# Miniprotein binders against a2bj90, part 177

Target 1, 235 residues: a2bj90
Amino acid sequence: MSRSARRKTSALNTVLRVVEVFASIQGEGPFTGTYSVFVRLAGCNLRCPFCDTRYAWSLEAGKPLGVEELVEEIARYEPSLVVITGGEPLLQRHPLNSLVEGLESLGLRVQLETNGILPAPARDEQLWRVYHVVSPKDVPVRVPGAKLHPSWVDYARATGRAWFKFLVANEQHVREVAEYVAKLGIPRSRVYIMPLTPEKLDMKELLELHSRIASLAVKWRLNFSPRLHLLVQLP
Below, E stands for the ipSAE of ESMFold2; O stands for the ipSAE of OpenDDE; V2 stands for 0.75 times the mean of E and O plus 0.25 times the DockQ between their complexes.

## First folded at step 21 (miniprotein)

Design TB18 (at its last look DockQ between E and O 0.95; V2 from the best seeds 0.87)
Fold by OpenDDE base, look of step 21:
Structure TB18 (fold): chain B 235 residues (1-235), chain A 84 residues (1-84)
Amino acid sequence: as target 1 above (235 residues)
Amino acid sequence: SEEIRKQAEEAIREAQELLKEVIERAKKTGDEDLQWLAKLAQIYLRAAARAFQKGDYDKAEFYLDLALQIIEEAKEMLEELKRK
């Protein structure tokens, strides 16, 4: 392979398509309340009707950013957690492994947000070492083309570093989640239910919806994920 | 197509009428859980209508279907409350 081909392959593994980088509080899942830097990657393999980040669906919506430059940018925020999100971060798996390596070398904790369609990390990937919040879109919301890859259940069992977060509207959705996770052998302690919030809810409606879904979480013995950033009006 | 738009607009109107009936019945029962379901259906139906107005038909359909499901749950609850 020519020196030019090695430079092109090395460049492909060191550049991410990034939509935005910002500091906020993690509003969702097991790390709720954590001061975090969010890295929103471009491109998604789904078109969820309820998606609030549609601007990230196209790879072209992201700017190319070097992994080294991105690590330096993240480090300046002194985050308690780095949250890799976007459309679907695992569409950029190779440079994402390089990013994780860079962040871990600085002692930074990393959490990935994924829809769980693509395979879980393998043991030889840097992604194996980080935390994962998997958000299946097959149950209960039945997004076309959504199917949880079975390797995420195996990864969760092997590492204890995965949680599953489901969008729910009512008790029927919570029932469907409970049945689904039981069937897959996912421990209830790793399951979060989160309110399905449409855009532009007033604060009263948002709070009431959170209260109702939290009560269902207790009733069904599941964990509750708020949308804390919406409740406290942060990004 | 203009036909898809008309059908979606009709479906939203029908759902609004169904929801009106459920809200009126829910007010008469005084049941807080039923009143919540009626309110929840209203939240999602408003989301459907907003999506429709923006030409986002996939989002409109998604929230319409969800609103209709909750309206049906509210109707079932109304029939259970009448039997008690």
Scores: ipSAE 0.849, ipTM 0.935, lowest interface PAE 0.5, mean pLDDT 94
Fold by ESMFold2, look of step 21:
Structure TB18 (fold): chain B 235 residues (1-235), chain A 84 residues (1-84)
Amino acid sequence: as target 1 above (235 residues)
Amino acid sequence: SEEIRKQAEEAIREAQELLKEVIERAKKTGDEDLQWLAKLAQIYLRAAARAFQKGDYDKAEFYLDLALQIIEEAKEMLEELKRK
């Protein structure tokens, strides 16, 4: 194909449906506090009743953006971390691998957020080399069809680049998480529990819930994830 | 449907009345952990009511179910405290 046609074909094969791109602080998980650019991809394979980002469920919610254009937009923020989230980002796996390649070529660190239903990255994927925070939705929150793919545990053991984050309300939920991760062979050092925070909590309620779940994390020897962006009122 | 909406509305009202009783009984005990369970149930029941008012019945059902589970836990603690 001609140079112009080759350029069009490349752009067509590397298009992502993107809901939003914005700068903020990573408020959850092992990278809490890091200056980040968030890339929210459209489409989700779940319909969680507690979902904070229902506006990203439909693929039609995203605007098509070329990967090269998106890499340039992200780079202008000079992020310390690029967080790819959604919906479920792995629904757009092929162009997502292209995005990761572009970001890595600029030396940008990448973290993916996933519900873990689709398989973990293969060794020959660009996604193999990035960090993953996996949030299973089958325990203790019981979303139908939300079974964690077993490859994520193998991936975590092989690479050390995956962590597992669970929404919990109380100690009974924490007990369920502890049993679940023990059965799957997920070491406690890779597990985060995070408060299940409905919308419209006042600051006192947010702090009380954080305090209680953090105390449970210490009691059960699990890592604690805040929802820091809520506490400091960032997007 | 209208039938499901009516059933959910009734369930939320019944849970609110039950929780009011649990909160008062928890206060009488002075037990801080029991009072926290009652407060936690209140947080999620309020979330259920908000979701219901917005027509988000899946979210309402999720938080109502969670609130009811916590209310049951609190009632079991109340029974344990009376046996002691």
Scores: ipSAE 0.831, ipTM 0.924, lowest interface PAE 0.7, mean pLDDT 92
ESMFold2 (binder alone), look of step 21: mean pLDDT 83; pTM 0.790

Design TB2 (at its last look DockQ between E and O 0.93; V2 from the best seeds 0.87)
Fold by OpenDDE base, look of step 21:
Structure TB2 (fold): chain B 235 residues (1-235), chain A 84 residues (1-84)
Amino acid sequence: as target 1 above (235 residues)
Amino acid sequence: SEEIRKEAEEAIREAQELLKEVIERAKKTGDEDLQWLAKLAEIYLRAAARAFQKGDYDKAEFYLDLALQIIEEAKEMLEELKRK
């Protein structure tokens, strides 16, 4: 292979398509309340009707950014957590492994947000070492083309570094989640239910919806994920 | 198509009528859980209508179907409350 071909293959593994980088509080899942830098990657393999980040669906919506430059940018925020999100981060799996390696070398904790359609990390990937919040879109919201890859259940069992976050509207959705996770052998301690919030809810309606879903979480013995960033009006 | 737009507009209107009936019945019972279901259906139906107005038909359909499901749950609860 020519020096030019090695440079092109090395460049493909060191560049991410990034929509935005910002500091905020993690509003969702097991790390709720953590001061975090969010890296929103471009491209998604789904078209969820309720998606609030539709601007990230196209790979072309992201700017090419070098992994080294991105690590330096993230490090300047002194984050308690780095949250890799986007459309679907695992569409950029190779440069994402390089990003994780860079961040871990600085002692930074990393959490991935994924829809769980693509395979879980293998043991030889840098992604194996990080935390994962998997957000299945097959249950209860039944997004076309959504199916949880079974390797995420195995990864969760092997590592204890995965949680599953489900969008719910009512008790029927919570029931469907409870049945689904029982069938897959996912421990309830790893399951979060989160309110399905439409855009532009008023604060009263948003709070009432959170209260109702939290009560259902207690009733069904599941963890509750707020949308804390919406409640406190942060990004 | 203009036909799909009209069908979606009619479906939203029908759901709004069903929701009005549920809200009126819910007010008469005084049941807080039923009033919540009626409010929840209203939230999602408003989301459907906003999506429709923006030409986002996939989002409109998603929230319409969710609103209709909650309206049906509210109707079932109304029939249970009448039997008590």
Scores: ipSAE 0.849, ipTM 0.936, lowest interface PAE 0.5, mean pLDDT 94
Fold by ESMFold2, look of step 21:
Structure TB2 (fold): chain B 235 residues (1-235), chain A 84 residues (1-84)
Amino acid sequence: as target 1 above (235 residues)
Amino acid sequence: SEEIRKEAEEAIREAQELLKEVIERAKKTGDEDLQWLAKLAEIYLRAAARAFQKGDYDKAEFYLDLALQIIEEAKEMLEELKRK
């Protein structure tokens, strides 16, 4: 099907509240290094103290954009990956499914970032077919109200399309993550540990923290996620 | 509130004094892992202090608690090394 026909495949005239759309490199998780377009949706069901994107917490921070308009905007970047992030994108679940339908009709690969509080996709959702990086905030960072919905583990096992990414500072945190994922039955191959990087680290500190967490990943036989965009100074 | 602000300010000052002591003791051991723990505590305590100065007390408390946990870990390692 032609690129013009793909733009018009959406059957729904719905809106998303969008904070920003921009091109960059996916710096975290299994798709690290991929030329990506990021779509940051407004609204979050958490108030993480360490959040880098507090400007997306309120639903009112986003501008209403029609799904078809957004698909066209994204397509103009010619991305290798579309990263849907936010806030918490699943707060806008219905129009998000319409966006995914439009993007998939253009053959675009989609990856969702979620804190995992809301349930994983059902089989009849467009979101069922895309990739998910789930970042639980109950362990080790213990954000209040941040309970991982158990459906994400079932979804990961059923589809192979979800991975779990944890912010860690030190080996005690890695031990806590290891215990947590073992209890939930999440295999090590789906688990990433990532450095907890506060603002204003100089490059030497940033590199040393990456090195230490990467060494722990090897020691504990877990995957390591960099924050590559920080290392290469991209948004 | 003013009460919470003053408690946080005092807690940060106390953590800074503890950290100075831990850094010096860790340096004397020559143990690279212990020196890293001290540096890591410094990183998060600096983040807590910066957040406090900006009035972001949730972020300040989060990083302060993390720094204090790492300071305690470092102190325990220092005591263990001294017994050997």
Scores: ipSAE 0.850, ipTM 0.928, lowest interface PAE 0.7, mean pLDDT 91
ESMFold2 (binder alone), look of step 21: mean pLDDT 83; pTM 0.790

Design TB3 (at its last look DockQ between E and O 0.94; V2 from the best seeds 0.86)
Fold by ESMFold2, look of step 21:
Structure TB3 (fold): chain B 235 residues (1-235), chain A 84 residues (1-84)
Amino acid sequence: as target 1 above (235 residues)
Amino acid sequence: SEEIRKEAEEAIREAQELLKELIERAKKTGDEDLQWLAKLAEIYLRAAARAFQRGDYDKAEFYLDLALQIIEEAKEMLEELKRK
């Protein structure tokens, strides 16, 4: 292959299909409350009925952006955290590793959101060194096609850089989560339960649901994740 | 598809009738947890009905199934309270 042909092939590995880039707070999981820049990547390998971001399901929903340009755009926000989300970001794994490399070279802290179907990072990937919030969709919500890849449990135990977040409605769901994580060997300290919040809840209902799920988290000795952005009305 | 849609519509209507009865009975008991289950079922049944009206049948089915599970849980709690 000519020098020009190799450059064209390499350029494909440095492009991400991006739906949106915006500043807000991280409203969920271990980094709740952190001033963040969100990078929503296009494409998803699930069609969750409750998905809030259906506009990111198709790869064609994203615009092609060079990784170098994206790093510069993100840096202008001066974020405390860069949250890479989607769809399912790991569908674009190779250029995503390039993005992570660029962000880390600037000292930016990175957190990935994933449904955990695709394997956890290998030791030689840039993604190995960043934080991950893994949201399995096979328990308790049972989305068709969902299955947590077992490498995420190994990764979490080896690195301490992964947490597992589950949508729950009630105590029966929490019991199912507790059984699931126990069988997989996921430490309770790495598990978050989060309220399953339909669209159009009023604030009173939203707070009641949060309160009930938080009480269950205490009862079952699991971590609680709010949906803080909904409570404070941020994107 | 049309058969599944009609079945879902009827199931939502039946769940709505069950929920009306449940809310009244839960209120009479004064039990806070039972009243919460009734409210929770109402929240998800509303989500199902809204999704159905918009033609989002996979979301409607998801929330309907969840609402029905919670209604059944509440009925079991109600029967247990009556046995006391």
Scores: ipSAE 0.829, ipTM 0.921, lowest interface PAE 0.8, mean pLDDT 92
Fold by OpenDDE base, look of step 21:
Structure TB3 (fold): chain B 235 residues (1-235), chain A 84 residues (1-84)
Amino acid sequence: as target 1 above (235 residues)
Amino acid sequence: SEEIRKEAEEAIREAQELLKELIERAKKTGDEDLQWLAKLAEIYLRAAARAFQRGDYDKAEFYLDLALQIIEEAKEMLEELKRK
């Protein structure tokens, strides 16, 4: 390979398309309440009708940022957690592994948010070492083209660093989640249910919906994920 | 198409009528869980209507279908309450 080809391949592995970087509280899943820097990556392999981050669906919505520059930007916030989210972060898998390596070298904890369509990390990837919250879109919400890749179940079993977060509206959805995770052999201790909230929901209605879904979580012996950022009016 | 828009508008109107009847029936029972399901259906139907007004038909359909499922669940619950 010519020096020019090596520079181009190195540059492709060191640049991410980033929509936004911001500090907030992790509002969802096992790290709820954690002071976090969010890195929202551009591009998604789904078109969920209920998506609140549609502006991240196109790769062109993101700016190209170097991994080293992004690590320095994140580090300035002194985060307790780095949350990598977006559309689908694993669409940028190669530079994402480089980002994780940089962040881990600084002793920063990393959590990935993924829809679980793409394969789980392999043992030789830097992504193997981080935490993953997988949000399947096949159950109960049945988004077209959504299917959980089976390697996420294996990854969860092998590492203990994966959780599964499901959007639910009612008890029927919670039942479908319980049946689905039982069928896949996912331990209930790794399952979160989260209320399916429409945009601009009234705070009273938002609180009542959280209460109802939390009660169902207890009834069905599942973990509850709030949407804490919506309840406390943070990004 | 204009035809798809009209069909979606009619479907939302029909769901609004079903929901209105459900809310009235739910109030008569005094059952809090039934009243919640009626309120939940209202939440999603309002989301459908807002999406429709913005020309977001995929989102409108998604929330309409969800509202209709909850209305049906509430009707089943209402028939169970009448048998007790």
Scores: ipSAE 0.848, ipTM 0.936, lowest interface PAE 0.5, mean pLDDT 93
ESMFold2 (binder alone), look of step 21: mean pLDDT 84; pTM 0.801

Design TB4 (at its last look DockQ between E and O 0.92; V2 from the best seeds 0.87)
Fold by ESMFold2, look of step 21:
Structure TB4 (fold): chain B 235 residues (1-235), chain A 85 residues (1-85)
Amino acid sequence: as target 1 above (235 residues)
Amino acid sequence: SPEEIRKRAEEAIREAQELLKEVIERAKKTGDEDLQWLAKLAEIYLRAAARAFQKGDYDKAEFYLDLALQIIEEAKEMLEELKRK
């Protein structure tokens, strides 16, 4: 069958607004170091002052791409992990579930990055089966409107497929994170602290900040997330 | 107004830079590595604030300025604790 005929006889195509697709390493969280394809979706429900990816804030920043074509593009990279990020990917929830279905059909592992404002996946969503790194923005950095949806804690408990990652600058921030996760019942084994790295740090400063936050992670018995891609100068 | 916000932010950054200069000097005299790190960390975020301000990114500037000021206060408290020893 022709490519056109296959699309007509397959499931209905859906469209995602995509800012960029690229290969790199996953530099943060539990899958740090993994050869990955990043899919950056357009649109965000926050305007974080420290955001590194402001170019993804508007839905209009993304090009409309069909899910079938996107799956094929991703597969050509032969990734060990597909990282769905953005903006906030859950703003495009319905076509995102279709993308996940396509990727899972090829046996590809998927990780979602989310700010956790929108609810965790329901049991009947394809997103239920993928890994999630949830980065709440209400503590310690206190971005307005950034309340973590309580379903993420329930989801993490039920599935074991979610981790919580927090930007921190100093020990006061780590103390705030520790209090926050204790109140929500998030076990420390699921918690990562990561250095808050402004733009234009030189390598010595970047390493010093990493070292200091890593030492705090050990002191507070939390996991440490680097920003490894910055250390090795990858996108 | 935007001009009034810019002028107040510029003055606040200048005042924080002056305060940090004194904190850095005092931290060096102590020889305390953790205190010297706090002073350096404050400098890192204050530079980020100043750079964001010059680019007209006032929400980033205010975020990093507030963070730098918190760390400066932390360093000043540590300086006072070291005086009591």
Scores: ipSAE 0.855, ipTM 0.929, lowest interface PAE 0.6, mean pLDDT 92
Fold by OpenDDE base, look of step 21:
Structure TB4 (fold): chain B 235 residues (1-235), chain A 85 residues (1-85)
Amino acid sequence: as target 1 above (235 residues)
Amino acid sequence: SPEEIRKRAEEAIREAQELLKEVIERAKKTGDEDLQWLAKLAEIYLRAAARAFQKGDYDKAEFYLDLALQIIEEAKEMLEELKRK
């Protein structure tokens, strides 16, 4: 194999398709309130009807960025957490492992947001070391083609670095989540319920919906995830 | 046809709006706060369905319509439970 072919394959493993990079507060899950840099990767394996980031569904919506350049860009924000999100970040698994290696070498904490359809990290991946918030789309919202890969349950048990975040509208959805996680053997301490918010909800209705879902979280002994960024009007 | 699909979706949203009006009126008469919330929640999602429909996003319209209808049925069940007490 010529030196030219090895350089082309190495270059492909060091480039990510990135939609946007921005600093904000993590609004959701176990890291709510953390000053974070968000890296939104392009491409998704789902087409959720309620998706607020549908502009990230195509790989072409992202710009090609080198991993080294992206690490330098992220580091300039001095984040308390790097949140890797997008469509589905694990569609870019190879360069994503290189990104995680770069960020971890600077002592930066990393959290991945994933829909859980693709396999969990293996022990030899850099992704094994980071935190994961898995957002299943099969329960209760039943998105076509959504199915939680069973390896995420094993990863959660092995590492303690995974949480599961579910979108819910009412008590019936919370019941379905409780039954689903019990069946899979996911500890309730690792489960978050989050209000299913449509776009352009007014602040009064948004707050009332948060209150109602939080009360259900207490009743059902589950963790509550706000959409804090919507409540405080941050990106 | 695309026009027939659009027409059916528009009819389904109108029917859901009528059902919701009846639930809202009944909920106001009971004074039950949880029932009033379910009626409001159904209104939130039905408005989302109607906005999606107006934008030609039929997958989003259908998703929020189905969710609104599910909550309307939950509110009706609660209304029947309150009548039996």
Scores: ipSAE 0.843, ipTM 0.932, lowest interface PAE 0.5, mean pLDDT 93
ESMFold2 (binder alone), look of step 21: mean pLDDT 84; pTM 0.795

Design TB5 (at its last read DockQ between E and O 0.97; V2 from the best seeds 0.88)
Fold by OpenDDE base, look of step 21:
Structure TB5 (fold): chain B 235 residues (1-235), chain A 84 residues (1-84)
Amino acid sequence: as target 1 above (235 residues)
Amino acid sequence: SEEIRKRAEEAIREAQELLKEVIERAKKTGDDELQWLAKLAEIYLRAAARAFQKGDYDKAEFYLDLALQIIEEAKEMLEELKRK
């Protein structure tokens, strides 16, 4: 390979398409309440009807940012956690591994948000070392083209660094989740149910929906994920 | 198409009528769980209607189907409460 081809391949592995970088509280999953920097990556392999981040679906919606520059930007916030989210972060797997390496070198904790369609990290990837919240879209919400990749179950078992977060509306959805995770051999301690909230929900209705789904979580012996950022009016 | 838009509008109207009947029946029972299901269906049906008004038909269909499922659950619960 010519020196020019090596520079082009090196440059492709060091640039991410980023929609936004912001500091907030992690509102969802096992890290709820954590002061976090969110890195929203561009591009998604799904078109969920209920998606609140549709502006991130196109790769062109993101700006190209160097990994080193992005690590420096994140570090200035002094975060307790770095949350990599977006459309689907694993569409940018190669530069994402480089980002994780940079962040871990500074002693920063990293959590990935993924829809679980793409394969879980392999042992030789930097992504193997981080925390993952997998949000399957096949059950109960049945998004077209959504299917959990089996390697996420194996990754969760091997590392203990994965959790599964499901959107639910009612008890029937919670039942479907319970049956699905039992069938896959996912431990209930790794399962979160979260309210399926439409946009611009009234705060009273939002609180009532949280209460009802939390009660179902207790009844079904599952973990509850709030949408805390919506309850406290943060990004 | 204009035909898809009309069908979606009709489906939302029919769901609104079904929901109205469920809400009226739910109020008569005084059952908290049934009243919640009726309210939950209303939440999602309003989301469907808002999506429809914005021309987001995929979102409208998704929330309409969810509202209809909850309306059916509420109807089943109403029939169980009548048998007790």
Scores: ipSAE 0.852, ipTM 0.936, lowest interface PAE 0.5, mean pLDDT 94
Fold by ESMFold2, look of step 22:
Structure TB5 (fold): chain B 235 residues (1-235), chain A 84 residues (1-84)
Amino acid sequence: as target 1 above (235 residues)
Amino acid sequence: SEEIRKRAEEAIREAQELLKEVIERAKKTGDDELQWLAKLAEIYLRAAARAFQKGDYDKAEFYLDLALQIIEEAKEMLEELKRK
């Protein structure tokens, strides 16, 4: 590569398009309840009808931020966990690896949230060493084009650092998830089912839905994920 | 288009009528799971109707299809209980 091309490539490696950075709790999956800083990256390769973060779909929704300044901002919160989410964070894979490098150098624990369409991290990527919660959208909610990349199953087995989280409404959905994960060879210990919660549920309805899906998780021997941030009214 | 909007509006209205019947029949059975299915269908049908009123037709279609699926599940369960 020329010196000019190397400089342009380096600039791409040091800048992320970021929608928002904020402190809250991780409300979902294996790290539920953890004091976290959320970094929402712009851009998504899906248009899920139930998406609650549609404002992050376009790359233009994000502002360019330097990786070093972002690391410093995150560090000031003294988080127990840094959650990188979006959109789909792996659309900005190259500079994302730079961010992970910076966060790791400070000893900060990192979790990535992904729809799993793009491949799992390679062994030589900084992302290889972080935690991943993979939310496939092909079953049971059947979003078009949402095929889980098979490398995520291999990655989960090789590293123990990936879990699979599925939105479900009822027992029929849970049965579909159980069949899907069995076919792919995903162990039940790596699988979470989570209530599909539309907007504007009152607290009683929200709790009833949580209770019913939790009971199904026990019945089907799967892990249960709440949407804890909704229950406690945090972002 | 106006024709697509009219079809969606009719589909939601039809689902609301089906759900009304299912809710009443579910209450008469006293079956907890059946009554929950009826309530769950109501939750998603309300979400479909709200999305439709806001012009979010993709969300409306998604929740309507889900509500109809649950209504059909409830109807099948009602028929099974009748055959006992």
Scores: ipSAE 0.862, ipTM 0.934, lowest interface PAE 0.6, mean pLDDT 92
ESMFold2, look of step 21: ipSAE 0.851; ipTM 0.927
ESMFold2 (binder alone), look of step 21: mean pLDDT 83; pTM 0.793
ESMFold2 (binder alone), look of step 22: mean pLDDT 83; pTM 0.796
OpenDDE base, look of step 22: ipSAE 0.851; ipTM 0.936
ESMFold2, look of step 23: ipSAE 0.854; ipTM 0.931
ESMFold2 (binder alone), look of step 23: mean pLDDT 83; pTM 0.793
OpenDDE base, look of step 23: ipSAE 0.852; ipTM 0.937
ESMFold2, fold request of step 24: ipSAE 0.860, 0.829, 0.849; ipTM 0.935, 0.923, 0.928
ESMFold2 (binder alone), fold request of step 24: mean pLDDT 82, 84, 83; pTM 0.787, 0.797, 0.795
OpenDDE base, fold request of step 24: ipSAE 0.844, 0.843, 0.841; ipTM 0.934, 0.933, 0.932
ESMFold2, last read: ipSAE 0.854, 0.858, 0.851; ipTM 0.930, 0.932, 0.931
ESMFold2 (binder alone), last read: mean pLDDT 84, 83, 83; pTM 0.797, 0.793, 0.794
OpenDDE base, last read: ipSAE 0.841, 0.844, 0.846; ipTM 0.932, 0.933, 0.933

